# Ledger of designs, part 57: miniprotein binders against a2bj90

Target 1, 235 residues: a2bj90
Amino acid sequence: MSRSARRKTSALNTVLRVVEVFASIQGEGPFTGTYSVFVRLAGCNLRCPFCDTRYAWSLEAGKPLGVEELVEEIARYEPSLVVITGGEPLLQRHPLNSLVEGLESLGLRVQLETNGILPAPARDEQLWRVYHVVSPKDVPVRVPGAKLHPSWVDYARATGRAWFKFLVANEQHVREVAEYVAKLGIPRSRVYIMPLTPEKLDMKELLELHSRIASLAVKWRLNFSPRLHLLVQLP

## First folded at step 6 (miniprotein)

Design li6
Fold by ESMFold2-Fast, scan of step 6:
Structure li6 (fold): chain B 235 residues (1-235), chain A 108 residues (1-108)
Amino acid sequence: as target 1 above (235 residues)
Amino acid sequence: GSLEELFEEFLEITYEMLDHIYEAMEAAKRGDEETAKKHIEEALKLSEKLLEIARKAGSPELEKLARHLHETIKEMKEAFEKGDFERAIELMWEIIETVFEIIDIIES
């Protein structure tokens, strides 16, 4: 089918552009260590220099999948957690709400990974009921076009279902994160700092970096997120 | 420089415009015509600001894309008024595609 024909017949409410679906262990954030299925949606509204998934930037990178078909595929993994990531999943907000509805109807726990530029869920959305890990790109190194939508702070306070995760390389980055979250009124208990890992670190360098960032988390009274999948060599 | 600042502003307004399009679409799905109209009208105003910024930046490519967004959003407003939700979905995909073209130009 041609791109034009596919676009004209697209059912935005019931079709998602999906790059990949795979089982692994959640290596990051508040659910580190959980057996998860990862659903990577295509398309992103940023071009981060530190992005590990540049192959997902284009909508054309994603295969069109019906929501019901995707729910069935995810369910076959029998996961403890469904991680919806991308790109930026909220670019496909309409069918994403339908996906979440289907997954919740099966009793599956859902976590969304988002850059937080688009608004947090409204109370009448299915997305209101799931967990969100927000990765602002305002700090410590600002990505052009990045600005955290203020509704994410309100959402976090109202629901207790959002955390904020920041990639950091050194203490100056941690200081900038601490100042940023204080200014926005984000509780420290909702903040994770995670090692910014350059390409092709060996295992000793990875461990040393993790140790340094973890020590800074203790010093600054913030939560620490490993990149566990890198340490145990999982996708 | 100032050109880099204009490109940054263009991108920020593009994201704000996209946000209003999503909100208009959700309101239309619920039958909330008043809210849908407010958001689509705000998106139209933002697309006009994009045209202004593209002209200041001296970018014919961005000006063409901003004009295309404005035209597509106008068609989307007409689709909502006619209750043609299938047409609105088609136009939403056109808007998303155009936003990706904008990102690719600015970030390259």
Scores: ipSAE 0.006, ipTM 0.300, lowest interface PAE 9.7, mean pLDDT 82
Fold by OpenDDE base, second read of step 6:
Structure li6 (fold): chain B 235 residues (1-235), chain A 108 residues (1-108)
Amino acid sequence: as target 1 above (235 residues)
Amino acid sequence: GSLEELFEEFLEITYEMLDHIYEAMEAAKRGDEETAKKHIEEALKLSEKLLEIARKAGSPELEKLARHLHETIKEMKEAFEKGDFERAIELMWEIIETVFEIIDIIES
């Protein structure tokens, strides 16, 4: 069995389709305020009408980048966190595990943003070790085809490295989230509500919306996620 | 064409096919079954072309993936025709995963 055949199989899982890489502040979820490098992967399994990154929906919107090259690019920013986002990063699960391995080897912390439709990481995946912010699109926003995969609840319980971030516009949405997480047995301490921001809000309207949703978070005893990047006008 | 040209053509058709799968899904979500069916039929035709290109390229691995893709699109069509939208969505995911495997092979 010749030595040549084993080398070719290791190369296949080393390319990601990447839309953009940029440094900013994490504006959302449990890591809000963290200086982060964002890696936006191409391809999404949803077409959310409120998506602000529609340009990442197609796989063709991403350029092929080698994992090693991408690790080097990320490392140059000296990030406090690497945020893997995109359309849906878990569509590129295999090379994504290789990316995580490379980043962790440098001591970099990694956080994944996912819509939670695809299965949570298995114990043998490098992705098992990273932080996950799951943003379900079935509740309350009811994006067609969105359904939270049950394994994310199990992953959250097993690892403590998952949070659930829900888009909400009003108190009825917050109620629906509270009922949903109670039904699934998701601890409230792992639940974030975030303003659903329509396109074309001015800064005054944006602040008012944040204030309203934050007050609802307190009332309903849930965590609040801002859209900090929008408030401070960062990418 | 050269093997490289065949791979480029294969990728282009793969992306076009995937776009039809996405549009089919979006149409289905809107309850536009006619548009969804049309896009699935176009995706199916494109998957047949992928099989032909993979055969011309002499890549058993791409031929296997293109075959799997084609069969999965057929199953998705059947699920849609039966009104089994849950199964159609599952099959769409399998299609997308297969497309990623194809891209990984060609870009490697």
Scores: ipSAE 0.018, ipTM 0.321, lowest interface PAE 6.7, mean pLDDT 89

Design li7
Fold by OpenDDE base, second read of step 6:
Order: structure tokens, then sequence, then C-alpha cells
Structure li7 (fold): chain B 235 residues (1-235), chain A 108 residues (1-108)
């Protein structure tokens, strides 16, 4: 491999396609309530019918941003957490590792949101060091083309930096999640159930759904993830 | 173009191809066989372009993966034509896995 090929692979590794950057409160998973900067990356390897960020499905929906510029933009918000989300952030794995390196160099904590289809980070990746909330789409919602990559279970066991967040609408879904995580050997302490929210719920219906799913979480001895941002009307 | 331009083009076409694969699968789920067929045919054409780019890039490994990708999309087309949605889902996964291997090579 010539010296020129090594230098120019560096350019692709330094640009992300970004849909939006904004500050808010993390509304979901183990970091609920954390003041966060959200980086929504473009491109997704799924087409979930319940997706609330369909505008991020295409890579063309994102603007190319340099990693260094993006790190500076994020740092201006003085976040308690940087949440990397999108469609599927791991579609941009290489520049994402560079982003993580830049953010960690500033002492910023990073959390990735992923659908878990792509392999978990390897030990030599910067992504190995960050927190991951894996949201499988095979169970119980059965999105076509969704399958949890087995390496996420291994990563969770090795690092303790992964949680699994499942979308549920009823007790049958919670049962399916409980069976699934038991089969995979995922500790219940790492499992979150979150309300599957249809687009047209009013605040009363949303609260009722949260209450029902939270009660099921207690019954099944699973963690509950709210959709806090919806409840408090934040982005 | 430079090897980098070829890889950028390869990357862009790969994502466009994946988008068609997903749209095909979504259409199939809705029972829209015509739309599904259209998208899988477009994905197949894009996979042919990927194979050409891989050849131009002079990477035997990338060419091998691009070939595998193309053949897997052909099988997925056949699965749709037969109404074998279970097989189509399996093949979609194989496509996704192959794409990630390709991306890993391009980004290495």
Amino acid sequence: as target 1 above (235 residues)
Amino acid sequence: GSLEELFEEFFEITYEMLEHIYKAMEAAKRGDEETAKKHIEEALKLSEKLLEIARKAGSPELEKLARHLHETIKEMKEAFEKGDFERAIELMWEIIETVFEIIDIIES
C-alpha cells in the first residue's frame, strides 16, 4: 500500500454526514435526564414503520461535516453527555471513531444509539470506550432486516457499557423481550423496555401508556425507559 | 479518478443500493410486489456498478465482496419472484453483512 493511499483514506475518516446537532435532555435509556448534545447522523440500514426520524434515513439528508469542526461545535454546548444517534450511526463507523477520539480528548462522555444490526466495536476502536444503547428491532417489533448482531452480547459482558432498549406496546411484547434476553444470556439489569408510541397520541394517552409499560417493567423485573422528551415537550 | 474518488463513489452507490433493498423489503411487506420488484432491480443495477468500481480500484478483496453482494441480490430477486419472503429476509441480512465488510475494507 503506497504512502499516498494511507493519507487519503484519512480524509474519508474525518467527515461525517450529519443531519442535525442540538442540545436537549436525554429522554431515553440509562442516561435519562442528562443534559446532552445530540448528533444525528444520516443514513439508516432500517425502515422502521414507527420511526420518528425518517428524514435521517438517506445519507443525502446529512451535510458533510469535518470531525474537528463537529467536535468544536459540540464542545460549545458544554454537554454532560454527547449522544450520537441518527438513522444508524455505525454506518459511518470510521469517521465516528475519529469523532469519539476528539470528544474523549476533551473529557466528554459519549453515548451511542444503535439498532444493533452492525457488529459491536472491536477492542482497537475508539468506539469500544463509549456507552452504547442498543435498540434491537427484531424483537418484539419484527422490523424486516433487523437482527441483533451476537457481538453486542459479548461486548456488553466484556465492558459493561452496553444496554438493550426494546420497544413494547403490551404485556405480550414484554414477555417476548424477557424470553429473548434470557435466551441470549443478556442480564435483566441491562434491559430496558420503552413504550412504542404511535404518532397520534395525546398527552393523556401518552402518560397512560407510560404508566402501563412502567408497571409491566416492575412486574417483569426489567428497567423502564420513558420517552421523557415527549412528556416534557423537548426535542 | 483517484483511488479515493473511486471509494467515495463506491460508498455512495453502496448506500443508494441499500436504500433500494430496504424499500423493496418494505414494499414486499405491504404486498406491493411491483414496487418491491422495481427497487430490487435497481439495487441489482447498483451492485453491478459496485463490481465495476471494485475492478477499477484494483482490489481483489473488494471485487470478491462486490461479486458476492451482486450474486446475493440476484438470489434475493429470485426469492421475491417466488414469494419466499423468509429467504428474502435471510438474503437481505447477507447483503447487509457483505456491505459492512466492504465498508470496513474501504475505510481501512
Scores: ipSAE 0.013, ipTM 0.282, lowest interface PAE 8.9, mean pLDDT 88
Fold by ESMFold2-Fast, scan of step 6:
Structure li7 (fold): chain B 235 residues (1-235), chain A 108 residues (1-108)
Amino acid sequence: as target 1 above (235 residues)
Amino acid sequence: GSLEELFEEFFEITYEMLEHIYKAMEAAKRGDEETAKKHIEEALKLSEKLLEIARKAGSPELEKLARHLHETIKEMKEAFEKGDFERAIELMWEIIETVFEIIDIIES
């Protein structure tokens, strides 16, 4: 595509609906402990009963921000990692690719968090080159309409840039995850189990839950994701 | 029951339709108008199936939203044919918002 044609089509991908931008520590997944800027995009294609960010479900919850403005705002934090999350970021796929291009041009490392219902990136997308943490909601939590797109397994195998993170409350959930990933051919090295945290846990209960799920991860030979931000009381 | 089966089918077709919309926008971004139009046509066919399922479910509200979705996809096809990409973006946002309204009704 020529530069002129690319600029004409940029009208299709210049604005993102953004709920919030903030600095914190990545508390979850393969990059736990990393100083990060979180970009929460508006809109979600699911209505999970355990969702902590229901305020981000509607596209109207997000303020329209130009890609260039957002890149500049993110860069001011000087982050080691940019975490793009939300409801479902891939609902804003086209301007998201432009955002990723801008962030990569500054040498910033990008991680996308997605429910995996929409297809994985194609090779010609900017999103192909960044990291993805896929959080399937069909197993074990059984959210209606939540079906993992099979292209995510192919993407993970092809690139080594996707991991699968599952919410679990007990050993039966871990067993269901183990069976699910085996059936789909997802390598155990790409699988994280993470505590499903009820809203009314005190700090002792939260630590005990983390300990139990971590022990199950060892037993089932899966990776463990904490919710570190909850343990250290960060957003 | 059969109503539960209709909701499952509706979710699956809604997801497939949305996938075609994204593939159309991706093709349009790279200047592949023929591929974009093919995916828009597929999305249009899927939106017609959604309307039929909404009618079988007996929900006037769901039927109204499914019809609006079908009409919006038709308008998006016309915008692409005219090269009006700004209008196509507006219609893509409208399609996504209508999908959210549909999901809210089904989950209520």
Scores: ipSAE 0.005, ipTM 0.324, lowest interface PAE 10.9, mean pLDDT 82

Design li8
Fold by OpenDDE base, second read of step 6:
Structure li8 (fold): chain B 235 residues (1-235), chain A 108 residues (1-108)
Amino acid sequence: as target 1 above (235 residues)
Amino acid sequence: GSLEELFEEFYEITYEMLEHIYKAMEAAKRGDEETAKKHIEEALKLSEKLLEIARKAGSPELEKLARHLHETIKEMKEAFEKGDFERAIELMWEIIETVFEIIDIIES
């Protein structure tokens, strides 16, 4: 078994297609309010009609960046959390594992945002160690080509490092989420409902929507995720 | 080209193909059958290119997956032509899963 085959970490495993890197406050999920560096990766395996980052759908929308260079760039912000997002970050799974290794070596916490279509991390992946916010697009929004991969439920049970964030517009959506997570055996403590925000809401409408969905979260005994960045006018 | 160049090309074409698959599904959801058909035909052509690249790369595993991908896109085309949207969604998922297996091989 020749020694030569192990060293070709292909250039592909060390380069990410990155749309943007920026510092802000995490506005969503369990880490809401955390000073974070966001790394938006290019490419998505969905075409959600409500997507606010459509510019990240193509891999060509991202610039190739080396993992080492990206780690150094992220570290300069002194983040409390690194949020890997994009289209779908797990489309770049191999270089993403290398990125996570680099970030963790600096003691940085990492959170991944994923649509949950792709398999959860395996135990031998660096991604196994990070936090995951899975945002299924099958329920209630029924995006074509969206289906939660079953391994995310297993990963959540095994690690306690996964949460599920569902987009909801009304009580019927919240009911569908509650039924869905019950069927899959996802603990309610790991479930977040978040307002599905149409384009062109004013601040009053946005606040009213947040209030309604938050009240439904309490009623249905689910966690509430704001869109905090929209409320405080941050990126 | 080098094996690396072939894999880069394979990667780029794979994503272009996926983009056509998604656009086809979006068009079909809107009832735009003509646009859906156009995108699925383009995806099919791209999958043929993937099969050719996989053959040139000399990876039996990649060739097998690229073949499966191509055949699944053909089935998806047939599902669209028959108006079987449920089957088309199932096949889209199989395409996506196959693409991920391909990406895993290319990135390994």
Scores: ipSAE 0.014, ipTM 0.313, lowest interface PAE 8.4, mean pLDDT 88
Fold by ESMFold2-Fast, scan of step 6:
Structure li8 (fold): chain B 235 residues (1-235), chain A 108 residues (1-108)
Amino acid sequence: as target 1 above (235 residues)
Amino acid sequence: GSLEELFEEFYEITYEMLEHIYKAMEAAKRGDEETAKKHIEEALKLSEKLLEIARKAGSPELEKLARHLHETIKEMKEAFEKGDFERAIELMWEIIETVFEIIDIIES
């Protein structure tokens, strides 16, 4: 207990619960094709039916890693981009701000992937200075408990450092996304639609799905995100 | 309302409660005791609402967890008052773990 208590008491300031750290190519969103190191944090505040990373849902799935040690590990990869994902990384907001401070001090570009339920960064947070890809789960497939915090729209307008990425399977989903972003006043230039990929598509089916969703992006005047890592068979 | 509506409300209040806990901890870290106490007081009120919703939902498991959240937040307020920030951090992690347990129950 004494060791467990000591680890827990330092966790908010100096320790993150980390599932995995690995180098790959960012396959999604505005930085598609960038050589990146991925830091997957443990814990998630949603249970999405279409989640590909269910193994990261529990905080216990993550090993405690010190912020300084993690910064050193990330730096060894010499990445063009550090992608902090999870679960929901903002559940570990306090030590995450410390991690971002360390990465920024080395001149590394940082991108967070978040479901947007917790508030956007405030101006006095280190997180204010980095890029955010927000994946609302309010639409087109509603996830219980999901509601985009309105501060994310304000943050996107104020900084130009947030984009909104939606998983879509068909044109009805795209229509719902278009209505949603128009109602919230999110500029179309900040919106990406991405194929919702079922678990067992072969390569031909995967390409056909990408083509179909890309065509809808053109039709609806939205940006398109591939899932490039699936197409090139990377993690 | 329906169970679905009650669970949706439970989620919204839980996330608002966590936001206040994060703000309290950040304020305490920089020595702003007034702001820390304000946010802890708001988190306590939200945890009382969670207990009411759990009772209306008729879930003994949710009621037990909501009561545990209220107790833990109250202990965190006492830790701030004593200047025991090590204990406050420990309690914050207990709150986060309890929130995940709540999510698992709702999604079962």
Scores: ipSAE 0.031, ipTM 0.446, lowest interface PAE 6.8, mean pLDDT 82

Design li9
Fold by ESMFold2-Fast, scan of step 6:
Structure li9 (fold): chain B 235 residues (1-235), chain A 108 residues (1-108)
Amino acid sequence: as target 1 above (235 residues)
Amino acid sequence: GSLEELFEEFNEITYEMLEHIYKAMEAAKRGDEETAKKHIEEALKLSEKLLEIARKAGSPELEKLARHLHETIKEMKEAFEKGDFERAIELMWEIIETVFEIIDIIES
């Protein structure tokens, strides 16, 4: 089938199951501090013990929304960055490519957050051209069913548009991350460690945790990601 | 044309089947074996329809992938019936990967 044989009228190919759309500041990863619109897609292929978004796990948690309608809604915020997250956004890969096409046609920068279990984008996908923050769940605390698809390392190498972000609580976790990325040939320049925040910390405890993980990032020569939105009390 | 309509139908059924696999995974992880088996059985029936459409379309490549899906879903059902939930979860990932390969071929 050629590209022209695809049908825009197929609701399943042009409809996304969307949990929420909101404006905030990107608090994590390489675009920390950027005025962003967050698009949370429904459905997830993992059940992480430290998941803060358990409400997004089911596909039924998402309301069906047309790609064109979603592009218009996002555009009204005039964001510097569109963050597509979930659940696992790549479960809705085909309509997601259509969403990215619409957003890029408006000159909007797109970042995808993914667990990296499903394959990285191919060169002919719209998703090939956007930024990806991959959060492997193989390490340091193994999640059942989690395995990083090897194509993500090749994608990062080929494009320079993927980074790998790991939740860490202590130095042993950082050691395990460092050994994992070295084994896979992931450059340290593309690796972020981020504080694993327990249920509720006061502001002093939260700052002290950030300081400890940042110090470990310096020691292990890795990049540091804050959870800035928690520090400034944003959603 | 008619061939394009068959491929559109194939794609729609593939997404419906994937939704059933995902719902089975959700049910299994919460210990709801009866709901998991129901969704696996529905996915199996949908994979039979995919085989019929691939044959009607005359696509050996799609027929091979649809056959692999049907066999993998059968193995997943057998794993659930034996109480081998680790094996069932492994097979769910194999199904998801095969589904994305099918979608890529149809949309190409």
Scores: ipSAE 0.006, ipTM 0.256, lowest interface PAE 10.0, mean pLDDT 81
Fold by OpenDDE base, second read of step 6:
Structure li9 (fold): chain B 235 residues (1-235), chain A 108 residues (1-108)
Amino acid sequence: as target 1 above (235 residues)
Amino acid sequence: GSLEELFEEFNEITYEMLEHIYKAMEAAKRGDEETAKKHIEEALKLSEKLLEIARKAGSPELEKLARHLHETIKEMKEAFEKGDFERAIELMWEIIETVFEIIDIIES
């Protein structure tokens, strides 16, 4: 392979399509309450009817940013955690591994949000080292084209660095989650249930929904994920 | 072997053990008691090996968890022998949680 071909392949692996970068509090999952920089990547392999970030579905919705520039931008916020989210971050797996390498070189912790359709990281990927919150969309919400890739269960077992966050609206959904994780052999300690929030809830309705789902989490011995950012009116 | 080699062996045996636990539960759900018994017996042998490896590694925490794992698999065997499948499911969850605690220690 010529030096020119290696440089062109290196350049493609160093650019991300980024929708937005912002600082906030992680509102969801095991890192709830953490001061975080969010990197929202463009492109998604799903079209969830309840998606609050529909503007990120197209790869064209993101601007091309170099990995080095993005690392410098993130570092300026002095985050306690870097959250890689978007549509589906793993659609940009190659430059994402380069981003993770850059962030880890600065001692920054990284957490990925993924829908779990694409394969989990392999041992030779930089992504192997980071935390993952997998949000399946097949159970209970049954989004068309959603299916958890089995390698995420293997990754969770191998590393302890994966959690599974399920969207639930009622006790039947919680039961379906409990059966699903039992079938897959996912420990309850790695399972979060989170309120499925319709777009038009007022704050009273939002709090009531959180209360109901939290009570179900206790009843079913599952972890509860709030949508803390919605409750405290942060981005 | 190096401590790393011991941990690799520990991980391999842990996965093999878990696979036997899952197959035992699947067999039990199908009413195949003989297959369930065979798999839980293999899981029990593997858990004994894990306890031996943990002792050789010199980690008191790992040895404690490996011991707990071994005892939980014994209880699961007894639950199958009694036909108490509800208890066997509870014990399977405890086994899985214990394995994840072990992995969290090894990967730390």
Scores: ipSAE 0.135, ipTM 0.583, lowest interface PAE 2.8, mean pLDDT 90

Design mc5
Fold by ESMFold2-Fast, scan of step 6:
Structure mc5 (fold): chain B 235 residues (1-235), chain A 85 residues (1-85)
Amino acid sequence: as target 1 above (235 residues)
Amino acid sequence: NPDELIKKAEELIRKAEELVRRARELFEKGDTEEALELMLEAYELFDEAIELAEETGHPELAEALYRIIFEMARLIWEFDRHLKS
């Protein structure tokens, strides 16, 4: 291998394209309400019509940051949780595993947000040891090209470290989610439904939507995820 | 001009497809690092083509490009796993 190839291999292992790093409260999923630092990685393998982070779709939207530099930046926030999101963070899988290793070495708890199209972590990956919130886009609002990789169900059963979060607008969507998770053998205890908020809603509309979806969660015996950051007006 | 943007999208797609073909050849020869670099370059071109297709109101083209990006993400993961192993 040439020196150029070796330098490139080093960069692939140690450089991530990062859109933004900021502190906020985790507003969604099983860790709702946790003081978190969010790391948004660039690049995405989907083009969801309801995506609110279209600025992260291109890899070129990210600034190249060394894993060590990024670990130090994250650590300065002293977070209770590190949320790695994007785009699709698994597109940068190799340096992402290095990032996770660095964060775990500091005792930081890590959560990955993923669309679940790329395979779940293998046992030899650092990613095997962290929490994953998988947001399938093949149900109920079908996004072209979206298909949950079956290994995520196996990973969830093997580790207990994956949950499945679905955007829903109405009861028909919840019914489709219930059928989908039953077919795949995903335990209801690992399933969250969350309000689909594609348009700007006023606070009354936002609260009414949350109330409606939460009531459906109770009816269908599923977990409910708010979008707490929208309700409290945080990023 | 929508016609010019569509033509630009088609040119980006053609260039990206050629990069993917070259990346596959390099990967088969064991030049995984260079193959990954070409795949990432192709990803950027497809991404730009999707933006143009959406901007010009061509959902069928955008949907086809989404599927290509999905397949490329799978290949990027395979290249990444090969580098680790």
Scores: ipSAE 0.011, ipTM 0.356, lowest interface PAE 9.3, mean pLDDT 80

